# Designs tried in a protein design chat: VH-VL binders against q9vpl3. Part 442

Target 1, 224 residues: q9vpl3
Amino acid sequence: RGKINIQRPKAPHYERARVVAVTQPKYPELPKAKSCFKTRAERTQQQQENPYNEIIAREVRNWLDHSRLVAFFHLSSITADDIFRVRVQLHKQNLHLKSYGSKIIEQAVKNTRYEAIVPLFHSNHCIVFSPDPEKTAALLRIVRRVPQMVLLGGIVEETMLSRNQLVAYAQMPGLHAVQAQLVQTLSQAPGHLIQQLQAHQNSFVQVLDVHAKNQMNEETPKST
Below, E stands for the ipSAE of ESMFold2; O stands for the ipSAE of OpenDDE; V2 stands for 0.75 times the mean of E and O plus 0.25 times the DockQ between their complexes.

## First folded at step 16 (VH-VL)

Design B91 (framework fv_cemiplimab; at its last look DockQ between E and O 0.37; V2 from the best seeds 0.70)
Fold by ESMFold2, look of step 16:
Structure B91 (fold): chain C 224 residues (1-224), chain A 122 residues (1-122), chain B 107 residues (1-107)
Amino acid sequence: as target 1 above (224 residues)
Amino acid sequence: EVQLLESGGVLVQPGGSLRLSCAASGFTFNNYAMTWVRQAPGKGLEWVSSISWSGSNTYFADSVKGRFTISRDNSKNTLYLQMNSLKGEDTAVYYCARDRWDSKYGLYMDVWGQGTLVTVSS
Amino acid sequence: DIQMTQSPSSLSASVGDSITITCRASQSISSYLNWYQQKPGKAPNLLIYGASSLQSGVPSRFSGSGSGTDFTLTIRTLQPEDFATYYCQQGWEYPRTFGPGTVVDFR
């Protein structure tokens, strides 16, 4: 068949060589249990060779390409049964509960106005994606019964909203056009929004440090 | 109830330009990413371009990069494909499609328009 | 770019037959494989997404299976309206790519 010479030119294709072991685990296996005695250079080298980084960043980009609503939460210690129940309730409302490492989020939002959200993902967290921003009220109703999920803020229609702005958005009279007008008005001061998110992060980081020290979490929770 | 309707396909000369439109109805257009797919006469399907729900991110097949532009007007529920520097190889029926994404299923196109024929010939 | 292949390129079958179409990706695409049906002179329509999930309104005689690189579409008890061209398509990455198609015609 003479196929030997043909196959050799395929070997230098860098993207094909790095996308080979994607079967069945959909989520990143970060943070892996890592030895603290490894040098910085060894950790950097291991990160460069992880085949999941670009695959999962692609997943996040797909979520962003298809989601008008993104909500960020701090996640304190919670049982697998409780988070599964919340995920099922959210899914019924076309709300998708996910978690991603900060490096993956950084890759996904590189060169966008969302780069400021990356520090929110260094601590224990979860994100909710939805194509439908009218589901914001349903989201807030479901999570008010889940004290382990603490709302930090979100993105609606590509505009970053603080916690209070997102709550106000959800309480509008229900006409889509009115909600869109409110979001446009609130987007006039993006610097104020970043300051509000950082202030809330500092307050919640203090509380979450106690829970994170005692929490048993080593990887992104697997659910579906 | 859900409907996509392409328009604008005509005969054009090589090197010419043409803009296709895709009118959406029966669903909330703004909630969805959108895609153009083409099919040359007697040939298979070829992905051309995709656009995010907001229009902020766009993707193109290598064969059309730099010549085609994709855009959307969410206030008019309309998707556009601007085609410049047209070649004979661009002769095809052009379909618009509604995109879906889920981390369980991947990307897929669940609703298709009926297509509009673009013919590029001298 | 992910190359998609289909086998067979065409087949002839009778009403009532059970047929199988295979699709192969040049690299793993997890379960992100879709099947579309196209009847002559019509637009494609989605049959199966995510390798095995039936689109709403698709008859239960259609089924899909597979993961990784190898995928199968099965049509049980072929009906007259099933004589069409079938395309697989990967939803894993850009560029989004289709298989070359399988023509199913009547014997």
Scores: ipSAE 0.783, ipTM 0.921, lowest interface PAE 0.8, mean pLDDT 81
Fold by OpenDDE, look of step 16:
Formats: C-alpha cells, sequence, structure tokens
Structure B91 (fold): chain C 224 residues (1-224), chain A 122 residues (1-122), chain B 107 residues (1-107)
C-alpha cells in the first residue's frame, strides 16, 4: 500500500479536478487595502510633502547644532517600557534619547557634512544627543545593560566614529589627563637625559682615571 | 561664576567696520551655541545672529545678512561679531548670550552679557 | 517670519498687586516661548522658558502659561524689584523674534 506522500499529493483525476475547481467557493477578493499597494516611491513622496516632516527635521538640526556627542543605535525587539527606563537613565546624565524616521533624518542632514549618516537609518533606530562628549563613557555604561540597543557608531566633535572607535574614545583619558601625562613625561625627559649624560661622563672619567693609573704604574721603574 | 563679557563697542562712521568680542568664563564654552542680540536706544530687543557650538552653522537676521559675520574661537572661549558696512540703524547695545536647546522647551537664552555700545554716526 | 505682539505696551501697578502680561504669536509655536526681564541700563534676564518653566533663581511669584499662539506672564504680589520691561521671545524657528516689550512702572 504506497505511502501517501502528504507533501506532494498526486493531482486528482482530470474529471475530479474539474468538479473541484467548479465547486470551490469563490471568496470575494478582500479589498486590497489601498495602503498596501502604495509603492515605496508613493509613500516617500507623500511623506516629503508633509509640513510636519520639516518641523521635525528642524528639531534634528537643532539637536545637531547643540550636541558635541551623537550616538546611533539599532533597536532590536525593545519594549516601550524598556525604552522609557533607558530614557530616564540617560536623561539623568544629560543624554537625550530620540527616534526619527529615515526620511526626516535625510531631510535634516541634506547638503550638510552629516549626509553620510543617512544609510544608518534603514531600520528601527534611535539617536542619543549630548552637549558633552565626556558623557560618552556614561552612555556606553548605561546601554551595555540594554542588549536590545546595539551601538552602530557616532559623531564626536563633528567627527564620525565607528562603533569600535567610539568605544576606544570612551576609554581614553580626558584631554586634561593626557596633557598632564605629557607634561609629566616631558618634564622628566630632561632629568633622565641629564642623568644619562652624567653617567656617561662619570664612566668616561673613571676609564680615564684607570688609564692614567695604569700609565703611572708602567712609568714607575722597578728599582732593582 | 558663569559670565559673558562683551567688548569692542565704539563710535564708528557710516560704512565703517567693527569687530565685537564676547569672552566666556565659568562654563564649558564649546558645549553651547551662542547668540548676538542688539537693542537700539529706547527700543526693544532684536536678534542679530546665532552660531552652533562648532561654528559650522550660522544664522542671521535679514537686516544684517551679507554685512555681518559671526564666528567663534573655542580655544579662547570667545565669540565674535564682524560688522561691515555699518549703518546708523546698527547703533545699539550688543549683547552676547548663551543658547540652550531642548525639544520640550525650544530655543532660549539663559545667560547674557552686560552688553557693549556700538554707535554709528557721521 | 513669526511676528510677536504684547499687551499691554505699558501698565502701572502698586507693590503687592498681581499683574498679567499677554504675548501672541502670528502662528503656532507650541510651547516654545520665553520671557525675559530687563531693568533700565541692565541686560535682559531669563525668567521663563518653554512657556511655563521657571528659570533657576527666579522667584515663584513669576509664572508663565499658554500654548500655540497665546501666552501669559503673571507676577503675583509685585515687588519693588519687579518694575522693569518684560519681553516675550519665540524659540520655534529662525529668525528668532521678540515681542515689543511691556513696561511695568509704579502707580
Amino acid sequence: as target 1 above (224 residues)
Amino acid sequence: EVQLLESGGVLVQPGGSLRLSCAASGFTFNNYAMTWVRQAPGKGLEWVSSISWSGSNTYFADSVKGRFTISRDNSKNTLYLQMNSLKGEDTAVYYCARDRWDSKYGLYMDVWGQGTLVTVSS
Amino acid sequence: DIQMTQSPSSLSASVGDSITITCRASQSISSYLNWYQQKPGKAPNLLIYGASSLQSGVPSRFSGSGSGTDFTLTIRTLQPEDFATYYCQQGWEYPRTFGPGTVVDFR
């Protein structure tokens, strides 16, 4: 008894197939929601004409004019509650979490030096703004506890940084600390040089003294 | 203490040029956009120009566009206003102010200097 | 450009009085309105930002309200130091624009 292949059922006999085809209830085609048939181009064009987009684009420009730190994140299956929690934590550090559509971002950064960020906004994303780049370490500490927020990169002091570069930046000692270290190193350099020079001079003097002593010993005639 | 100090206001002839300076102290200057506002004698306040924290973006009132230039030196904590082709109507006390921004509150100026008087007269 | 108007242009009041100043924008500016106080010969000081937020160090007798196009500044229990000129300013867009000012003087 041949195993009925449930995955590829044999086509019924031609007559049976005809009867089944005629007796199948013709369900009215569900009205194709007009919204589903709008081409991506039509949707994009409608969004461009929305005066609201300009208002929001202006907001984005204002953030950029006032932010020395901008970080971009991908959001992966994050709940509204989780976003709110993170927002509160960030706000306590003067970090501002915002979310904008890709078209709004494109409009906001069009013909600016930031136009290169547009490709980052093809999925669910959020942006964190801060006037203080020293808050980068705090930002990374907070978002590390939120696996749904994935760091993509950022802008620090008008320089676009990759994820790895931003992490490295956060680990660097502050400019003042680095300057202090440099000054310390530079201040120690002359001391070391002087010590080395003195050591070499002392060694030369010692060698010369030994040579002089040896010459004096050779000139002392063995008084037989 | 947070402070802004304007300087450079003098008497100048029409068609002349003048550069104003605003020295900032008591805060991280680079973290803030800055603005110039002027006030003619006995008149109200008029926005003149604004500049982003980096200096990359500048904004001007129509009355001064093409004649004035705003700039900043973050290493010196100083804001500048270069005024060219000065007119009698430009006579005013010029104030520098620190800008603030938030999506909840909009644009506002929370710290002001004491101002410097520019007089344009023949 | 957004045009700003204020009413009244001037008012006389006594110490202890409550006064209200109104500001109107030519178009909606949401809550992006600021109030400044200026005393004679002095620089302006920020009183209220975002229509109703009190600036740090400003007495609680000052309050702001409104949204859209119509805004109000209220000073409760007027003090001698409150006699000054008050300006509203829209923080919605460039160019930034100020109201013409309201002078509060002694009756």
Scores: ipSAE 0.833, ipTM 0.932, lowest interface PAE 0.6, mean pLDDT 88
ESMFold2 (binder alone), look of step 16: mean pLDDT 95; pTM 0.963

Design B92 (framework fv_cemiplimab; at its last look DockQ between E and O 0.35; V2 from the best seeds 0.67)
Fold by OpenDDE, look of step 16:
Structure B92 (fold): chain C 224 residues (1-224), chain A 122 residues (1-122), chain B 107 residues (1-107)
Amino acid sequence: as target 1 above (224 residues)
Amino acid sequence: EVQLLESGGVLVQPGGSLRLSCAASGFTFNNYAMTWVRQAPGKGLEWVSSISWSGSNTYFADSVKGRFTISRDNSKNTLYLQMNSLKGEDTAVYYCARDRWDSDSGLYMDVWGQGTLVTVSS
Amino acid sequence: DIQMTQSPSSLSASVGDSITITCRASQSISSYLNWYQQKPGKAPNLLIYGASSLQSGVPSRFSGSGSGTDFTLTIRTLQPEDFATYYCQQGWEYPRTFGPGTVVDFR
C-alpha cells in the first residue's frame, strides 16, 4: 500500500478535479469599494459634464487675474485638520490656499499663457494665491513646517518658476533693494573711471613738465 | 493715503478719439486689477472695462467693445482708457476704481477716483 | 448678462428712521453682491461687499443681507449724511452690472 506522499500530493483524477472546482465556494469578492477604484479617468469624465465646473473655472481665472504669486503643491497624505491649520496660517499672511480638480484647472487655463501648468496637476494638489510676491518667503517658511505639502513650482509676475527657482526667488532681496544696489554699483563705476583717467592725465602732464625742464637745461649755453 | 485721480476728460466731436488716465497713489498699484465705470448725466452707473494686474486679461462691456482699449503702466502707477469712435452715448463721468477679489465675496471695487467728464457733442 | 433691479426707485425718510432697500438679480449670484453709496457730484463709495461684509470705515448702522437672487440693504437710525443714491452691483461675472439705483431723500 504505497505511502501517501504528503509533500507532493498526486493531482486528483480529472473527474474529481472538476467536481472540486465546481463545488469550491465562490466567496463573493468583497465589493471592492467602488470609491477607491474609480479610475482617475472615470472621475474625470463625471466632472466634465458638470455646469459647476465652469463656475469653478471662472473662480480660478479670477484668482489668476488678481495674483502676482501662485504656488503649486503636491499633497501627500495630509489630514483635513492639517490643511485647515495651514490655511489659517497662510490666511494671516494674505495667502489663499485653494484646491481644484485637474480638469477645472485645465479648463481655466485653456488658451492662456498658463496652459503649461496643467501637467503639474496629476495628483492631489493645492494652490496658494497671493497678490503680493513679497510673501513668497513667508509662504515657504510656513510650508516648510508641513512635510505633507511638497512644493512643485509656481508663477511669479507671470513667469513660471521651478521649485528651485522659487526658493531662490524667496531668498533674493526685494526688487527695490536690488535696484538700489545696482545704482550704487553703477554710481561708483564712473567715479573710479574718472579717477583713473585723471591719474593718467596727471602722469602725462608730469612727464611733459620733466621733458620741458630737461630741454631748457640743455639750451642754457655753458658760458665759459 | 490711497488715491485715484482721473484725467483727460474733455469735449470731443462724434467719431473722435480720447485717452483717459488714472494715476494711482498710496498703494502697490501692480497688486490690483483695475476697472473703469462711467455715469451719464442724471443716469446710473455702467461698467465699461476691467484689466488684470499684469494687463494680460482685459474685459469690455458690449457697448464699448471694439472701440475702447484698456491698458496700464505699472511702472508709472497709471491706468489708461483709449476711446475711439466716440458717440453721444459715451458722454459721461468716467471713474477709475481699484478691484478686489475674494472667493467668498466675489468682485468688488473698494477705491474710486473722483471721475473725469467726457462730453461727446457736435 | 445678469440684470439687476432695485426697489424702491426712491424713498423719503426722516432722520432716525430705519430704511430697507431691495436688490434682485435675474439669476443666482450667490453672495457676490455689493452696495455703493453716491452723493450728488461725488464718486461712489463702497458700503457692503459680498452681500453682508461691511467695508472698513463704514458705520455699523449699515447692514447687508441676502443670497442667490434677493438682497437687502438696511440703514438703521438714518443720519443726515445718509441721504444719497444707493446702487447694488453683482460681482459674479462679466459684464459687471449695476442696479438702477435708489434715491433716499428727506421727507
Scores: ipSAE 0.789, ipTM 0.913, lowest interface PAE 0.7, mean pLDDT 88
Fold by ESMFold2, look of step 16:
Structure B92 (fold): chain C 224 residues (1-224), chain A 122 residues (1-122), chain B 107 residues (1-107)
Amino acid sequence: as target 1 above (224 residues)
Amino acid sequence: EVQLLESGGVLVQPGGSLRLSCAASGFTFNNYAMTWVRQAPGKGLEWVSSISWSGSNTYFADSVKGRFTISRDNSKNTLYLQMNSLKGEDTAVYYCARDRWDSDSGLYMDVWGQGTLVTVSS
Amino acid sequence: DIQMTQSPSSLSASVGDSITITCRASQSISSYLNWYQQKPGKAPNLLIYGASSLQSGVPSRFSGSGSGTDFTLTIRTLQPEDFATYYCQQGWEYPRTFGPGTVVDFR
């Protein structure tokens, strides 16, 4: 009663690329005379009408809504075959390996408590998401065999943890109450900034939700 | 056995308030986002509201925004829907559902409760 | 908001038949389409998620296909327990929207 929908590996490579590209006109029409007469204005308009990378930013927000564990890694050069093998191994443990550009991350965490993570994405990186923080130990065990992935830190239970804190968290016995208590204790040590930011963020989201909806009821928003 | 059980549906007057509860068992409730879906008698399914695993992010259908509030108590494995300013069109069976997200599959609801009937009439 | 349509709205079929239900989204939703089955007086159950992935415990006679805006649910060799209402639902964005449903009745 824990594991659903993990029996088969997903094929994330193709879908990830296609999600970004789904709103553009199809190239099969371009060999026709009408298709060849796109103006500068039409090209610019298509660029403006498409969300910048809003589709992928929404994907990251969905990951955050559904993940109690988020781990950040620096990624060295690695072959497509090797990273696919790692992704499959992680997927079997309900651990989801993703990589997103820094602009996408910035858009996804804008006006949230997680804005501080954006600098981690200036270099080659990857992220692992999971709904189950007890999988932290399995994550570290799998990645230990992948020297191309270097742990930078993570988010557990909405609390940012350094590399050493995340490793310490993974060593704790597997009762949720014990692990939640540890995360609470660690977040208090940095001077309680996280609590204040979380409170402001929740209040701000609530106000924006009310105001935005009152004025936008009859339009179809592309972004959420 | 993975189960969701809604409760709290009763007959209420227009303009009244009601809180629905959804008790979860057989799985780690804290790992999942949750959703309320309703179905008016003889009608189709309508998404009402969703809440992230922590409760920090909430989402509402336009038809209920400003009137309904969603919350959860992860220590009690319980999801709540607070319904205010009830109207006749809110009459429906209300289901709670366990949410899933996967970048290959999108958002989906893999476990449903049996529903609780809310009737709004004078 | 993404509008979801289904066709047919209802159909009659016999045990052993093969049927197909279609679902269309008003804009591309990639493969983020789900199918639910609901019997009278009962809660919906998930059949298919992500357009084509079969939920655990669902018989292999159910299958789904499609991407973008056009999706299908196919039930091969209908069984008595398959007479129900079927809903598609997009998992692409909020608000999450359902199709109007397709009623499958015994002929």
Scores: ipSAE 0.755, ipTM 0.905, lowest interface PAE 0.8, mean pLDDT 79
ESMFold2 (binder alone), look of step 16: mean pLDDT 95; pTM 0.962

Design B93 (framework fv_cemiplimab; at its last look DockQ between E and O 0.44; V2 from the best seeds 0.69)
Fold by OpenDDE, look of step 16:
Structure B93 (fold): chain C 224 residues (1-224), chain A 122 residues (1-122), chain B 107 residues (1-107)
Amino acid sequence: as target 1 above (224 residues)
Amino acid sequence: EVQLLESGGVLVQPGGSLRLSCAASGFTFNNYAMTWVRQAPGKGLEWVSSISWSGSNTYFADSVKGRFTISRDNSKNTLYLQMNSLKGEDTAVYYCARDRWDSDYGLYMDVWGQGTLVTVSS
Amino acid sequence: DIQMTQSPSSLSASVGDSITITCRASQSIKSYLNWYQQKPGKAPNLLIYGASKLQSGVPSRFSGSGSGTDFTLTIRTLQPEDFATYYCQQGWEYPRTFGPGTVVDFR
């Protein structure tokens, strides 16, 4: 008696299959339980008609009007507790962690120079705002300890920066430091030029001296 | 010390133009939005205009819209108010103020200048 | 536009008194209300922001409360330097609007 393959049962004989198909109780399709989980599309549609969206959009605009640093993050399976911890750490550095829906962001930045950020908000995202772009390094340091927060990019001084550009920006010495270095370099340039000019002059004088010595040696008559 | 100093307030005839300046010191000027508020003699405070930190967004009271322009030079730490087509009703002390924003507290002005008097009279 | 009202328009009090000033908004502004003090011939100073947060350097005798449309400023144990005009201002939206002010003078 061949081992009944329970993993791939042989299709029943045609007649049996017909009887089984006819005798199978047609359970009324359970009304697709309106999944209490409004599809992302339904949630998005409901958000459009909510006068509350304008209020929140106003908030986003206010943040943008007061922030020289804006960073965008993707959130990957982060807990509320983890978000809270990060928020506290960021707040100590005058960095403000906020989360907004894509529709709210779209409404907030519509017809503005920041409209290009809308595609970044298709998933679970958060935004960090700061009035001080010098806090970029601090921001990155804090977020490095949170693997669930993935940097996507940002806006610094009204300029859109990629992730890599934002990291590079954070590593750059402050504008004043760079200016100081430039001034130092420029101040050293004349010294180097003078040295080079002097070196050339010295070399020229040496060549002339050698030439003069050679001429003097030629003019010394061999007193036979 | 954090300080705002307004200047430019003078006597002007109706229909005239005037530019006010506000010099900021003691803080990073370009980190903050700025606001002009005016006060007519013996009257209350009236918001005039606000500007974002970069100057990209400006806001105006209806009473001055189309006549006044707000601007800033972050390299000079200076806020400006260009006033055109001045009217008698524009006579006031004009204050510049530093704006603050927080989602928990809203918009507020934490630092004010001493003000400059603009008089519009024939 | 959000209309702001204050009550009373003026009040007389003595040193040591506790006084309360009320401010009302024509619509809900959550907690986005600020209080300013102005002395004669001087610029306004921020006292309270966000309805109840005391500005740095402001004495603890000043307190603010309220949310939505109704707000109050309370000055406990009035001092001689507290005689001034007080203004509420909504920080909810543009245009920014001020109350008409409340004059606190000596009794």
Scores: ipSAE 0.782, ipTM 0.908, lowest interface PAE 0.7, mean pLDDT 87
Fold by ESMFold2, look of step 16:
Structure B93 (fold): chain C 224 residues (1-224), chain A 122 residues (1-122), chain B 107 residues (1-107)
Amino acid sequence: as target 1 above (224 residues)
Amino acid sequence: EVQLLESGGVLVQPGGSLRLSCAASGFTFNNYAMTWVRQAPGKGLEWVSSISWSGSNTYFADSVKGRFTISRDNSKNTLYLQMNSLKGEDTAVYYCARDRWDSDYGLYMDVWGQGTLVTVSS
Amino acid sequence: DIQMTQSPSSLSASVGDSITITCRASQSIKSYLNWYQQKPGKAPNLLIYGASKLQSGVPSRFSGSGSGTDFTLTIRTLQPEDFATYYCQQGWEYPRTFGPGTVVDFR
């Protein structure tokens, strides 16, 4: 966990600004008229949100159609530079770090066996997708050095696994048949597993909030 | 050596049925979604059907919906296309293809088989 | 459904020529555009994905560009093996549609 002592080069911000510009609707000025109806901005936002939501939901469905491994993390406060470095490390291992809103996830998994995962995305989170479940060990090794990413659990071979089950799965590399049997044996009802993941997540959030408040209380005004 | 090999294409009567197979080798078949594409004689390429890595999600062109079924057996590294109620317009070379997805690049087919000819004729 | 068109439908060129083939989508597909090459009697193979990314093993004389609705495939210096049919195809949504093809003839 202490291998983060590196100096980051200053990166241009133009790439992030471009992404924000294409994903957010433009808000028109209100017309000078009787304002007893929805504004033009509200109408435009509703229409744009619907097309954007389905476009992004389709992206999630494509990830699910092409990923044997899906891992869920709680994401605490992290700088844009730090999350970008993690994304690059994961990408080298064919691990794809993404984040999607709960409404998008709900739309993407509608009428699938995964509808029960939606509540996990109501708090700050990230997801890692990979076509290769053998990369689970590499995933856990990389995120061990990132305390802001707290493993909640995942999906392997369409089977929902708790955090402990996913860790156990990762510790048996190269024995695919044994790993497949273990995944089937460790599986639980989707609703029960989701509640276990949410309880763990809630407990960690509470601890982190207390720790963050302690850090803010330690900040002392300079006496100079 | 990544390879896809289609088989099962024959002459069949209108209204008949046929199952095509695609054998995969040289890669981890289970990691990939798969697609069928066809080409009628002298015509262009037409997407027919796609299937997710697990087989849980399937997609079909309107021209074949309700008549064709796509499936896979990950233990045998084999993709299937079941074709029912065959029509003359189904006459084509049928290609099996390996799918890829990335949010930067979209969906694409990076490995193709050599094709198998299906002829629907009285 | 996204309609894909290509221009020209056919062209004749000599070895050493540089050619450009265009592809147009009926709606924006961002950069989710692929190019395939097919020689007579053979299966297609992928040349370019994501509008501009060259598939491994494809010669650098092939290049792709474009985004949104308008895309191009450029072959800088035609070789004898490049006389084939070229198809564009959108990877944006289902149904996954192809363009009608562009035949590149030697003469």
Scores: ipSAE 0.761, ipTM 0.910, lowest interface PAE 1.0, mean pLDDT 81
ESMFold2 (binder alone), look of step 16: mean pLDDT 94; pTM 0.962

